# Designs tried in a protein design chat: VHH binders against o26223. Part 6

Target 1, 191 residues: o26223
Amino acid sequence: MKLLWTSQHIKVTVHIDGKVSKMDVLEAIKTRRSIRKYQDREVPEELIDKILDAAMCGPSAVDERPWHFIVVRNREMLEKIPEVHPYGAMVKDAPVAIIVCCDSSLEKIPGFWVQDCSIASQNILLAAHSLGLGAVWTGVYPLEDRVEGIRRLFSIPEHVIPFSVIPLGYPAENPGTRDLFDPDRIHLEKW

## First folded at step 1 (VHH)

Design a44 (framework vhh_7nfr_2)
Fold by ESMFold2-Fast, scan of step 1:
Structure a44 (fold): chain B 191 residues (1-191), chain A 125 residues (1-125)
Amino acid sequence: as target 1 above (191 residues)
Amino acid sequence: QVQLQESGGGLVQPGGSLRLSCAASGFTFSRYAMSWVRQAPGEGREWVSSISTSGGSTYYADSVKGRFTIARDNVKNTLYLLMDSLKSDDTAVYYCARDSYPGEYIDSSYGMDVWGQGTQVTVSS
């Protein structure tokens, strides 16, 4: 194995076949970017399982964990997503997409499912990045036309709300890193 | 038909300046925030700058802050990028883009739903 790069005292190693890499949590958070161009290469089911495991480990209001996930690999179905999601054109070119949903029957505290599903969505993005994949969060809720379009396309029952569509794959672009630290947004002791 | 058309690219020496223009047609330009995005050879797209509908708010990537200025003329339906102190790293195809819906959850202040054809900027001696 080769050591590709080092951050602090942490070394990132890639397996010989290039399928797996690991990185520090802060590094993952700071270097994750929205990726909309993907290699024509399948994502192993094992990596999707790891991503979904990470998605379900997020905190949720009163531990309600209302999230459900639809994994879409079918080319025909991926190609139909842009028809009901006007800004999801990149989804048709992804090898796989995850649809994050809320099962309203699991909701214990009204309205907090949005925060819960946001946490799950971000965990998918971070987990994908940590595994050498790229992903982007495309918004569904609260845009009712998108909600109903996705519901119809994937036969989602009325008590389940599609929240986000996250295409992912091996990245075919490198947007670089962002330096977003803004001290003007930090207030000490008081506003 | 909604269309964005860039112009003003070319070859320039390091430290030089260029002014890019983007002519918008087929939509009410003054109702949309606009962005510039670039793509360097062998790289993915990098967001450069955004401007609000009125021009009252502007945003810049850290790599171009203090060197580039985004501006718009809502009467002429034209977006501009004024590029000063150009560096070799600024070499890229520059795209004009119309910002999309706020619900995109993207790595920029705005999502982009309409793109121009791009204009090549080459910074070389």
Scores: ipSAE 0.007, ipTM 0.215, lowest interface PAE 10.3, mean pLDDT 83

Design a45 (framework vhh_7nfr_2)
Fold by ESMFold2-Fast, scan of step 1:
Structure a45 (fold): chain B 191 residues (1-191), chain A 125 residues (1-125)
Amino acid sequence: as target 1 above (191 residues)
Amino acid sequence: QVQLQESGGGLVQPGGSLRLSCAASGFTFSRYAMSWVRQAPGEGREWVSSISTSGGSTYYADSVKGRFTIARDNVKNTLYLLMDSLKSDDTAVYYCAKVTSYGDFRESPYQFDYWGQGTQVTVSS
């Protein structure tokens, strides 16, 4: 068992076989950071399956759960994403990316799919972090050029809207953690 | 009243260099991360670079990495973009943008408020 410092505020316990001890939920939420640099190391399929299982466990308006996911491991396809997504340059260097999509045919209440897919995206980031991976949410919707670019690149049907592209991998950077608690934003009983 | 004023754009030949400046007023410049964003004719806005409040961390789009350098002067309330080895594809209007306080500029590099009027950069032979 080794104790590894991944950042000034993160301490990770690793077993000799490479397994990482689990974070509690509050620790995972507070220490998750966007990771844009990845090791040249493949992510096991079993970890992707666990992340997607967690993604589908989010709350959804009237339980519509309109999310669909595309898992991209093909290097040629990953290298094309920055051509249609200008803030997605890091995607070409990731071993895998997940595209979060909304199937509008599953929408029960108009407009709430954005919140549903945002919840799924955050769950992917949090689950990846809890499993020792790094990830970053790159926005697609509501930018029309990115939506159409991603749709064309991955042959996404017209009734399906690509929402986010989330590259992930084993982290090759350690940005540290943030103390974002601001008591001036908390009001008791009234404004 | 928040104001951002870009300058330093112009016409330059491929391989040339330009230095863009952004003068900021109406807010405490040293407390905000800042970004450069560009828009080419007929295209959407593309994030170019971001800099942390202190200047200790800088981030670049892959298309400009190694060619552009972002810098800031918190005493003069000025943001800079030093552009080397300019290519025709760098032709765009360049905007100075204040990063929103909700979240890290690394997590939401496209979430900006208070854009300037922009400065035109044209790279042609």
Scores: ipSAE 0.000, ipTM 0.107, lowest interface PAE 17.4, mean pLDDT 81

Design a46 (framework vhh_7nfr_2)
Fold by ESMFold2-Fast, scan of step 1:
Structure a46 (fold): chain B 191 residues (1-191), chain A 124 residues (1-124)
Amino acid sequence: as target 1 above (191 residues)
Amino acid sequence: QVQLQESGGGLVQPGGSLRLSCAASGFTFSRYAMSWVRQAPGEGREWVSSISTSGGSTYYADSVKGRFTIARDNVKNTLYLLMDSLKSDDTAVYYCASEGLDYSYDTPWEFDYWGQGTQVTVSS
């Protein structure tokens, strides 16, 4: 077993037109569902690279881009996540998980890293959906016990804050439709 | 058929104690992380506590830390919440829930394994 945990920059230069263009942005946003059941099928590294590229394209406060990502494929490590993240029980059955982290040394203005990492997390979910995968965002920050559990499990430095754990895979469930538009939450010209 | 059945609620005086139970059936309880969630009248749902599959890791909301203890019995398929030093602010319907129902973003609380709830009232 290797305890490298070192991110390598890999740029996948493959034509993605057919996958990306098949679902418009509004359709992707409205049809994305949290997926917690996965097929026993590996996710190609190429698709993970595309998802992480999309994650890094989000807007960031003062362009600080504080995000770092840990990609976990090791079965033994995935099986340990539910012991430090109780809502992450589905992670053990996923072929891969992405841990979204904030490197506080990259922070330019206090507090906005939370929004930055939220945007990166949502982009991971949307990109996965657009590529025919399913994913779910499981909360880590601001729950201090979960933050410390994940930090310990993956040897994350003190200046880096684990933000979310996102298991991914080919979906083994098909959730029904949702109608979430509520006009009572829209106020014209004032509250 | 997944079922969750809460019990143990009731009326208690401030500073009192209650023990809530949740009996689970229709799924392999020992393979699921479990949580307690509460809802006070006129308020949204609030996460209270969670426990890992083995019971080795427990997590608490700041409002209950040091007063509540979550536990599970995988042989009896039962989840517990021991509530000490109860306050009026703890008055709510308490629900047991499975996995990421609250913190697996993008989920309504509309599940077969969402229990009926048990009312806890702290007064006088």
Scores: ipSAE 0.020, ipTM 0.396, lowest interface PAE 5.5, mean pLDDT 82

Design a47 (framework vhh_7nfr_2)
Fold by ESMFold2-Fast, scan of step 1:
Structure a47 (fold): chain B 191 residues (1-191), chain A 124 residues (1-124)
Amino acid sequence: as target 1 above (191 residues)
Amino acid sequence: QVQLQESGGGLVQPGGSLRLSCAASGFTFSRYAMSWVRQAPGEGREWVSSISTSGGSTYYADSVKGRFTIARDNVKNTLYLLMDSLKSDDTAVYYCAKGSTPFYQKSGYHLDYWGQGTQVTVSS
C-alpha cells in the first residue's frame, strides 16, 4: 500500500496487481452498493487489517468502543451461517466475513452500543468499497433467533452480542449507482 | 398502559424455596422478552434472569444459575421465577421488567418498564 501526500489532504493510493484505485470520501459514500456476488479470489490479510482499522476509528458514545470482530475464512463455518441467518445465503460464497460484536462489559452508556456497532459496520462497508472490494451488511441484532444462532455457531460468550455479519470479497457484480437525494426530506430552520 | 405486578415474596430460611409471579397487562405480553431484576439494600440493581418471547431460551446470572428457574405463561400473561436453595445473599426486592430481547444481560438499563417489586428476605 502506497500513501501519497497532497497539498490539501492525504490521498491513499492502493496498488493491487498494478491497478490503482482513488476515491474521495463523498464519491465512496455515494457509489457504495451492497454486493452479494464475489469472485473466487482470496482477500489479502493486509486489506482486512485496513478495514478493521477503519472500523475501530468510528466514534462511539463516551468513547466506549464496545466492538469486537470475528474474522471468518473457514469455508465450513461460512457455509453454516445461512442455517442460522435465512437472509445470509451469500455468505457461503464469500471468501471472508466479519462478524461485528458488542462486548457489553465495555458499555459505559446504556443502549448506545447499537449505534456504536452500526458505525463500525458502515465503516467496514465504506473501507471495503474504497479498497476495490464489495460487502453487504446482513442484520443479526435485534432478531433473537439470529443472535442466538450466531452466538452458538461461533462460541460467542454470554456477555457479547453479535450485531452484524458482513461478507466481503472482490465484486462479481456491478449494480450501478442510485439517485437517492430527496429535497422534500430537508426542512430549513423549522419543520 | 403497561402494568407489571409482582407477588410471592416473603421471609424464608436459608435453603428454602419461593415462587415469584408477575402479572402483566397493557401490552401484548407474548411479543416481549421478560426479565427479573433484584436490588439488595444499599446496592444497585442486579439482573437475575431473562426469558425469550416463546420461553424457548432462558438466561441466568452466574450467582443464581442452577438454583433459579424462569418461566412464562403467555395465555395467562404471567412471568414466574422459581427460586430454590435460597441464600442470605439473595435477600432483595425482586422486580419484573419488560425488555426488547433476553440479551440485556447484566444490565437493567435496557429494560423499558419496571413493576413495584416484591421483597424476598432469606434469614434464619
Scores: ipSAE 0.000, ipTM 0.121, lowest interface PAE 17.6, mean pLDDT 83

Design a48 (framework vhh_7nfr_2)
Fold by ESMFold2-Fast, scan of step 1:
Structure a48 (fold): chain B 191 residues (1-191), chain A 125 residues (1-125)
Amino acid sequence: as target 1 above (191 residues)
Amino acid sequence: QVQLQESGGGLVQPGGSLRLSCAASGFTFSRYAMSWVRQAPGEGREWVSSISTSGGSTYYADSVKGRFTIARDNVKNTLYLLMDSLKSDDTAVYYCARYDSEGTWSHLDSYFDLWGQGTQVTVSS
């Protein structure tokens, strides 16, 4: 057993006999789909740690990295999310959800935290997919009622803004892959 | 076979009413938020109304608030738009649209990955 890298309690272990599974980057990007149906099976803490490590590796404006994450496993709390997030009905069926937040005290350049948190959210989706999990991005910001609902439900301070809720689990559906390449959206040199 | 199909459009006089239906097939309808979007002649697409997966939350454009009602039947896989007090400005092709599972919906921006063929609504004498 060889430890390749660590970050606090986050680590990658590769067996010499080749018992490691991986997905290349382009395959992960092209085959990732939003998954809203999950198996009744818990996600190991080690996988969540790997996903969060990947989330924090995204680029951010002026390297401000304003993201914070809340990991929700409590069934009663997961069941309350659809009450304050109307497009989050699938969350109650997920074994775990990650709430992506912005700590505004870490913001160095006004307004770019939205892009920073979008990047972190996408990294969560890709990392989950690469590890054999399914996930879906559900938006919180900029809808004020949704932001305040999530803030109150999880006791989030006023200087922290909940950005997205990402339920995840082992997938119980396979919607297949998409072919979204549209050459009409590519303009050479000018519009 | 993943499809949305609208019906119920037609010619109606000002002040009249119409009920649009959208039949969904080939996907698990109850897991998606749904919307109605319209396009008037010579104009871009305009969001009209949205409904959450359970039907517990509904949203309306200011231009239709109080006149239109969105509803869904998750057993019959059908989305509805009840249109009352129709005005000439409501003349448009009305599209049923599925919330983009790869996008984020908000009151400022709407992402849809599946569209119906549209149903024409003409409000005229």
Scores: ipSAE 0.000, ipTM 0.164, lowest interface PAE 14.0, mean pLDDT 82

Design a49 (framework vhh_7nfr_2)
Fold by ESMFold2-Fast, scan of step 1:
Structure a49 (fold): chain B 191 residues (1-191), chain A 125 residues (1-125)
Amino acid sequence: as target 1 above (191 residues)
Amino acid sequence: QVQLQESGGGLVQPGGSLRLSCAASGFTFSRYAMSWVRQAPGEGREWVSSISTSGGSTYYADSVKGRFTIARDNVKNTLYLLMDSLKSDDTAVYYCAGTYEDSLFGYSPEDFDYWGQGTQVTVSS
């Protein structure tokens, strides 16, 4: 774990609000919302490291763990994402984005990399929320135009598939709580 | 029965203004984020603007930022797009679309649960 170190090997301590750090798992799941508006404020490297650590802790088919991550902080690169992902306009206003990718050479069971990368993406969203950040999953795979556009923009090899782009930052909006429980979708013993 | 019905399109000169409306019925409008998406002749669908469930957050494509204003009325179940300083490049069919705010596609056309039939906007001299 290199969560407390910078490129200069200087120890950095991140102070996080106690309310956010005390959130239990069920509360995190129920209160996480897609956040598309961010404060003009940098996200510390230590928080990104924690988020990526959580992303890699998800289950994968036959433990294939096919995920790779690109962390994008460069403003010029963030500004180009909407050109290849037209509805990712919020990305250029985010201080950072994570691109979740699948290395197909690591795949052991055909097709399960989609579930693997979905799990990694959801863990990024939950981890970000638990740390006081907001994030949103913007879809890339299986849209061929977006897959190829992101691949070209970030020099991603042919055997690697960009799966999702997740902008994140300190939230500048509060969409509130949602009620999604639907008992009609629960069947006891049989359909 | 879910319905989104656009109105307010028409022919306008460059520099002119139009107000588009979208009347929603058959779903709980206040629980859906709403968007405007346009399609120019021979082109794909282009996202224009989105508004959160409460109206507290608004988002705009760079091409329309500062010229267009999105608004909603949750009492009347109506979405609006106020279009100012119209340009020839704004010529398109404008669609009203709704999605649950937590959708995976980030306000893309594939993201939207509900679509209107569209209203034509033509900006010509």
Scores: ipSAE 0.013, ipTM 0.416, lowest interface PAE 7.8, mean pLDDT 83

Design a5 (framework vhh_7nfr_2)
Fold by ESMFold2-Fast, scan of step 1:
Structure a5 (fold): chain B 191 residues (1-191), chain A 125 residues (1-125)
Amino acid sequence: as target 1 above (191 residues)
Amino acid sequence: QVQLQESGGGLVQPGGSLRLSCAASGFTFSSYAMSWVRQAPGEGREWVSSISGSGGSTYYADSVKGRFTIARDNVKNTLYLLMDSLKSDDTAVYYCAKSPYYDILTGESDYFDYWGQGTQVTVSS
């Protein structure tokens, strides 16, 4: 594919061989790690847009897709998250965070919004990793104190439930890869 | 202060090889995509190659694909361009350029926020 772009009044032609990134899906899944230390560097809006597009592509029960997203870049707001989320200390050091929410008015089948928002959260983590960013899922739901704290902090209406807070940025740590395959957890035909 | 300093240029015969280096300082090198851009006498700038922050993704202009290899050493903060099977058409000043992003993206955005001084490559019989 032939792509044309202009940078600093430079006309550039790029031939991309099928992929923007060379990390395939299995590699992304297997090498993604929770990243809690970030460089003091802005994440471009274009990358956030790509991540959110990926988040909305997850499967959803009866196609209800109840997710809504709050993108937080404001330093004062990011610094307040640890006050309502005890394990969210790293969020204040991130250049941006995404809050994954469920709009209960969009529910078609009760209870499956949890799986829907989990899928959206995982897609955010994988998309961020594939784009060279690091992220971590910090749990909000079903812990009532965290749900209410995040709701108040971000003026989230009563019919919307904050599910997760995902800080992201360029990684400032490089955790090793994990070997998690356990054949003892696989049963053929019956338990 | 961001500094990019190229070296390794020179005069070579057609079919010869050269290795260009770019020493980077003043920023977290591994966090940014890096590129080589060239300018031939009397011509505009032409993008040659890019490499993502980790080195996991590389991109090449069709004119150099299969002949040039871009590489980086994130411990030494150095970008490389290994040029093989050089042609007279490769004669140009080669510039090291920094992207404001971890990987190179497509679109109409400005992808190069800093440039080096350039190094001259001349391919002559």
Scores: ipSAE 0.000, ipTM 0.098, lowest interface PAE 20.7, mean pLDDT 82

Design a50 (framework vhh_7nfr_2)
Fold by ESMFold2-Fast, scan of step 1:
Formats: sequence, structure tokens, C-alpha cells
Structure a50 (fold): chain B 191 residues (1-191), chain A 125 residues (1-125)
Amino acid sequence: as target 1 above (191 residues)
Amino acid sequence: QVQLQESGGGLVQPGGSLRLSCAASGFTFSRYAMSWVRQAPGEGREWVSSISTSGGSTYYADSVKGRFTIARDNVKNTLYLLMDSLKSDDTAVYYCAKSLGKYTYSPQRGYFDYWGQGTQVTVSS
């Protein structure tokens, strides 16, 4: 008889508030939750830089990397986001938000910028979680009114498309994790 | 202290039927996906079938689709393989295998952590 040996998990070590946090990649993916309540506490610029570095590490179609990011810390600007984004009420309570944008002049293959910006947005959520922060993806594209509202609010040029608004901060809520695995969605060898 | 004990193998003629059973103990059976894997003489192990924790999802190798049915009884902690229209190519030792968790996997997509002793099935005229 022969037992199959399990593969080792890839572990990430992160410094949070002077403490070292260790989280497996699979653990990070499975335990990340949308966080909409934040502590009244500023997020260090160093952590934002790490999150943006991770965002830019995603794959992109024909390596076009069309993403640009706007970092919003100004309280007055954060408070205006809910006026143009109906589901963005939590943004005004966050210490910072990242707006993920596509610069269409960098697009090499039509339409794939949506996938590229989706990957960047997910990397922001995972990186924030790994660093002890909470975040939530609020959708902008393809909802025309939200796209135009965010464009006007942040003086975004016509060739740049705002894709998502991601508020983030130290979490003031701790929702339990979810078990979402559905084996009925997996087909072995053929449909 | 996981134990898996297969039974129900034997000699059968082509076109015949057999029912294999696997008695499980030492773990919470209802929380793990289960599989059947076979090994023909002189060949490597071949995944045959898998069943989800509830029995709601079943998967079969192309070579056995339409002929074999996998089932489980979570009250009796028993896994079954109902084998119909047996062919000489089905001759093998059949192993009951426990998945690492609640996920249903083939050997190509995942891993098994415990195997039974196996039960011999011989299809011969």
C-alpha cells in the first residue's frame, strides 16, 4: 500500500502592527471577505505601495498591462463617491480607496482590458487581506452612469476608463469565512 | 486510525455483474469524498469513479461510464461500486480510496491519503 504525500503550501509572512502574520496562499484566498466597516485609523503609505505592487504583478493579455491606479485619501473626495456610486456608501468611512483604471492607449488587443483590470482588482483584495487590512470591490464598469460619475469626480481623461473603486482600511468587522466549493461545477476529462 | 476494507470481488464471466463494498472506519466518513481506483496486472493505477460527500455528485472514467455506478451509505459508513456488463479489460485489483478532504478528485486532479487492501476482480470465460 502507498500513501500519497500532500504538497507543501506556499506561505507568506507579513508584518502587521509590529506583529508578524503568516498566511498560506490558499488560506488567504479562502478567508478573504468583503469588508465594509473600517477602524478610524490611517493606512501607512508603505502598505498601499505593497498592495499596488501586487496589483501590477497580475498576468495581462499580450502583456499590455493597461492599468492605472488613483489613490484617494482626501476625506472630501471620499465623501463624494457615494453621490455617483449607489453601492459605495462605505467608501466615505474608509481611510483610503484605490480606483482601478484602464488606459485605453495601452491596450494591445481589444476588450481584454476588462480581464486585466479584474485581475488587478482581485490582487488588491488579496494583498490587502494578507496585510491585515479589509477591502471590498465596488463595481464601476460597465455601468455607464458610474463610469461617467467617477470620471468627472476625479478628472479622469476620456481615453481612461474607471473600472472599480476599492475602499480599504483596518477592519472593524470580522465576518466568518464561507465554504463555497461546489464539485458539480467541475467536469473530469470532458463535459 | 483510518481503515478501509474492500469486499465483493471474485471471478465473473464477461457480461456479468459484481457489487463491491468498502467498509470505512476511523474518520467521519460523511465529510470526505471517496473513490475507486483499480490496477490491472502489469499496469499502473487507473482512477475508476468518485463520489461527493453527500452522494449528490458522481464521476466516472470514460472506460466505465454507463456500466458502473458508485454509491455511498453515510449511515453505514460504506462505499459501493456496482459493476455491470463486465469486460475482460475490467480485470484488476480494485481499491477503495479516501480523498484528502470533502473535495472530489481523480488522481490527475488531486490526491488520496488512504487506500484499502484491494479486492481482486477477474473477468474471464
Scores: ipSAE 0.000, ipTM 0.100, lowest interface PAE 17.5, mean pLDDT 83

Design a6 (framework vhh_7nfr_2)
Fold by ESMFold2-Fast, scan of step 1:
Structure a6 (fold): chain B 191 residues (1-191), chain A 125 residues (1-125)
Amino acid sequence: as target 1 above (191 residues)
Amino acid sequence: QVQLQESGGGLVQPGGSLRLSCAASGFTFSSYAMSWVRQAPGEGREWVSSISGSGGSTYYADSVKGRFTIARDNVKNTLYLLMDSLKSDDTAVYYCARHKGYSYGTRYPDAFDIWGQGTQVTVSS
């Protein structure tokens, strides 16, 4: 068994027979970090397809599945995102970004689409990490100026709400792992 | 049944204009990015232009940028290619194609899963 570091900063276990396996779910969750610096390297369509498949596998309230996704690769469009999203400066340097949206016509229970889209966003981050990519969640909803700015920039219809912008690419930074477990936040049987 | 049917090709003089249409059926048209791909006599397939599902993003090959406009009507399930300032080098069979994945602006035919039958465009005097 050998533990390898890939060029995408993903640990890979190589067994004695020479087979390679990727990180497991718990390792992916614990080692995922926000990545804001990307290599000048294209992300293959196949990896984006896998990420979006994972996004749509999240649970949703009463199975409403209100998600829609916009994939942005156009350099001019990526460069305009920071103009309408002040904390999205890193998006202009990413090779691709995914905009997570809610189609309000698909909503079955009021307000739960926020949770649905949050779950989809986290699945995008985890899937990207598991595939050797880096990504960062940047918030759009519920900030009205950002919602309207992103809507106008990408011609999003009035009944569709942009929720998050997630730039992604091959990472050009390695921030390391955080130890965030806090047993004081766990209560047994009652507060 | 998933189908793409092109129309609007023909013979045109250099400097002329044509409008190609592609009628889509059997799938949710607005959920897919679409492309136009052409094949000149004796050549391989060449990607011409792509449009996102919503129509908000468009991409063009350098050879056609500024002369061609891709558009879609998601109510009519129709893709268009508006060709202006046509040149003899634009002579080809033009195919409508549906993107396999969610990526846009690809130059390679292997990015597509559904193809139309093609429509012939001839630019000649």
Scores: ipSAE 0.000, ipTM 0.126, lowest interface PAE 15.3, mean pLDDT 83
ESMFold2-Fast, scan of step 9: ipSAE 0.000; ipTM 0.132

Design a7 (framework vhh_7nfr_2)
Fold by ESMFold2-Fast, scan of step 1:
Structure a7 (fold): chain B 191 residues (1-191), chain A 125 residues (1-125)
Amino acid sequence: as target 1 above (191 residues)
Amino acid sequence: QVQLQESGGGLVQPGGSLRLSCAASGFTFSSYAMSWVRQAPGEGREWVSSISGSGGSTYYADSVKGRFTIARDNVKNTLYLLMDSLKSDDTAVYYCAKTRGYSGYKSPLYYFDYWGQGTQVTVSS
């Protein structure tokens, strides 16, 4: 018997709350969906720590790693986020949210912090999914009203820029996966 | 129900030529790229060639460029592989495969969603 794929499709085992979850990287990327409905169930701190560890493992321009993170569990604070973020209504129903920030004092190459924080945000979404959680990226930067609203709400200093707000929790919805591969967007050797 | 049926394999001498055909049914043929994949004795599957849904774009593995030509007939729902200057290393079972997309650009083999049963090509003196 010959297989169509190589042994590189090995599943990674993760132990979560007595459960064993197996998901390789390609499966995680392809099956992750934006989740906006959450169970009324607390997310353990050890899972948040694992997610943030994964977030910090992303590449950054000239290894500047400019990211800082705010973990918000306080219900009153979560309920105030939709007041300054018009598309963040789901945050009030999440047990926790992570705010991804850039410390501009750590920036070595002007402007690349946006890509750095985007990579960190995506790693949060993938790590959450691999651990049995659901999450969604809500955009803050570059919309000045949202940036300043979030800054005021969480006492963020002027040299730090809030980039994204990512609510997360155990999913209370299960949207199907999407088949998004479009080879017409791939060009061989020239446009 | 998607079905792919290959034909045209056989025994041929080095330097010879063969034409493989694949009859497709159960889907809108012109909406999908089609590919040929081969498997030599004792080896894994190897992508050979792909053709876009319209037939306007073709792609070839380096090992077959200049010797093989992929073609399709969207009226007859048939895929072809015209093999010239055959070498002993071309000995393999040749599979017709459907991709999920239209352009046919080279993809990992696990991205093909339907396969034919295969047809044997043996190049031997």
Scores: ipSAE 0.000, ipTM 0.082, lowest interface PAE 21.0, mean pLDDT 85
ESMFold2-Fast, scan of step 9: ipSAE 0.000; ipTM 0.191

Design a8 (framework vhh_7nfr_2)
Fold by ESMFold2-Fast, scan of step 1:
Structure a8 (fold): chain B 191 residues (1-191), chain A 124 residues (1-124)
Amino acid sequence: as target 1 above (191 residues)
Amino acid sequence: QVQLQESGGGLVQPGGSLRLSCAASGFTFSSYAMSWVRQAPGEGREWVSSISGSGGSTYYADSVKGRFTIARDNVKNTLYLLMDSLKSDDTAVYYCARVKSGSYYKPTEYFQHWGQGTQVTVSS
């Protein structure tokens, strides 16, 4: 019943529109959407190479960079992913998917690999969007059934943990952008 | 101009060892993953091994795992392949290749720059 924080929520950060239009990265972040419908069109290997290059540019704890990637283009393999991932039906229709993995032997600080692989996954989504592609993050870790299913399907070694499956392709949908700024989630100087 | 120059090949008896080298120039060597690819007489190119730019990650084909070791010296811009317990099936021309930007370590179609190759012959 004490909503003393409400008065703090009405204080908002002033945005400079001219600066926003000059910050190409901000537009990429704000306009990226999860894309689950793809054109029946090949994605050139050159674009996948650029996306994976960007994925590896993320910050990681003590620069451990534990990420590994599996690129799946084989239709039979893509069609098997929904059998081990209940919300991965869109993968069947994607021309390609990237599986983000963690090599636990590269981990230097326990648990931070989850953050490292999350950053790599987000960079894949942003890079795909910047190149005119659409993608969606489908979660694998920490759901034991999905981790084990993906491991078996792609012959992933025991010391490697599948983290996410990201189907991508040329978008066959345009959901538009979202206005998600909420000043009630910003607190100044104290809670 | 990107240049890759292999050396260290030759004739060796089964069970023997060889050390291949690849001298790289014309690019920032430590920024690229590097691979060894071989081609046996009358066959297509087969990926053998890859190493990440930092040297922290190494990958091997099942046919060579436990027998071959890939390494790099980023100060000298040199890639190495130490080949132990050689078999007649290892007879091939061995190529040093620079991996395209990104994370393709396995498919040969994702390699951009190739050396001239060095011949390894295992026989007696």
Scores: ipSAE 0.000, ipTM 0.120, lowest interface PAE 16.4, mean pLDDT 81
ESMFold2-Fast, scan of step 9: ipSAE 0.000; ipTM 0.135

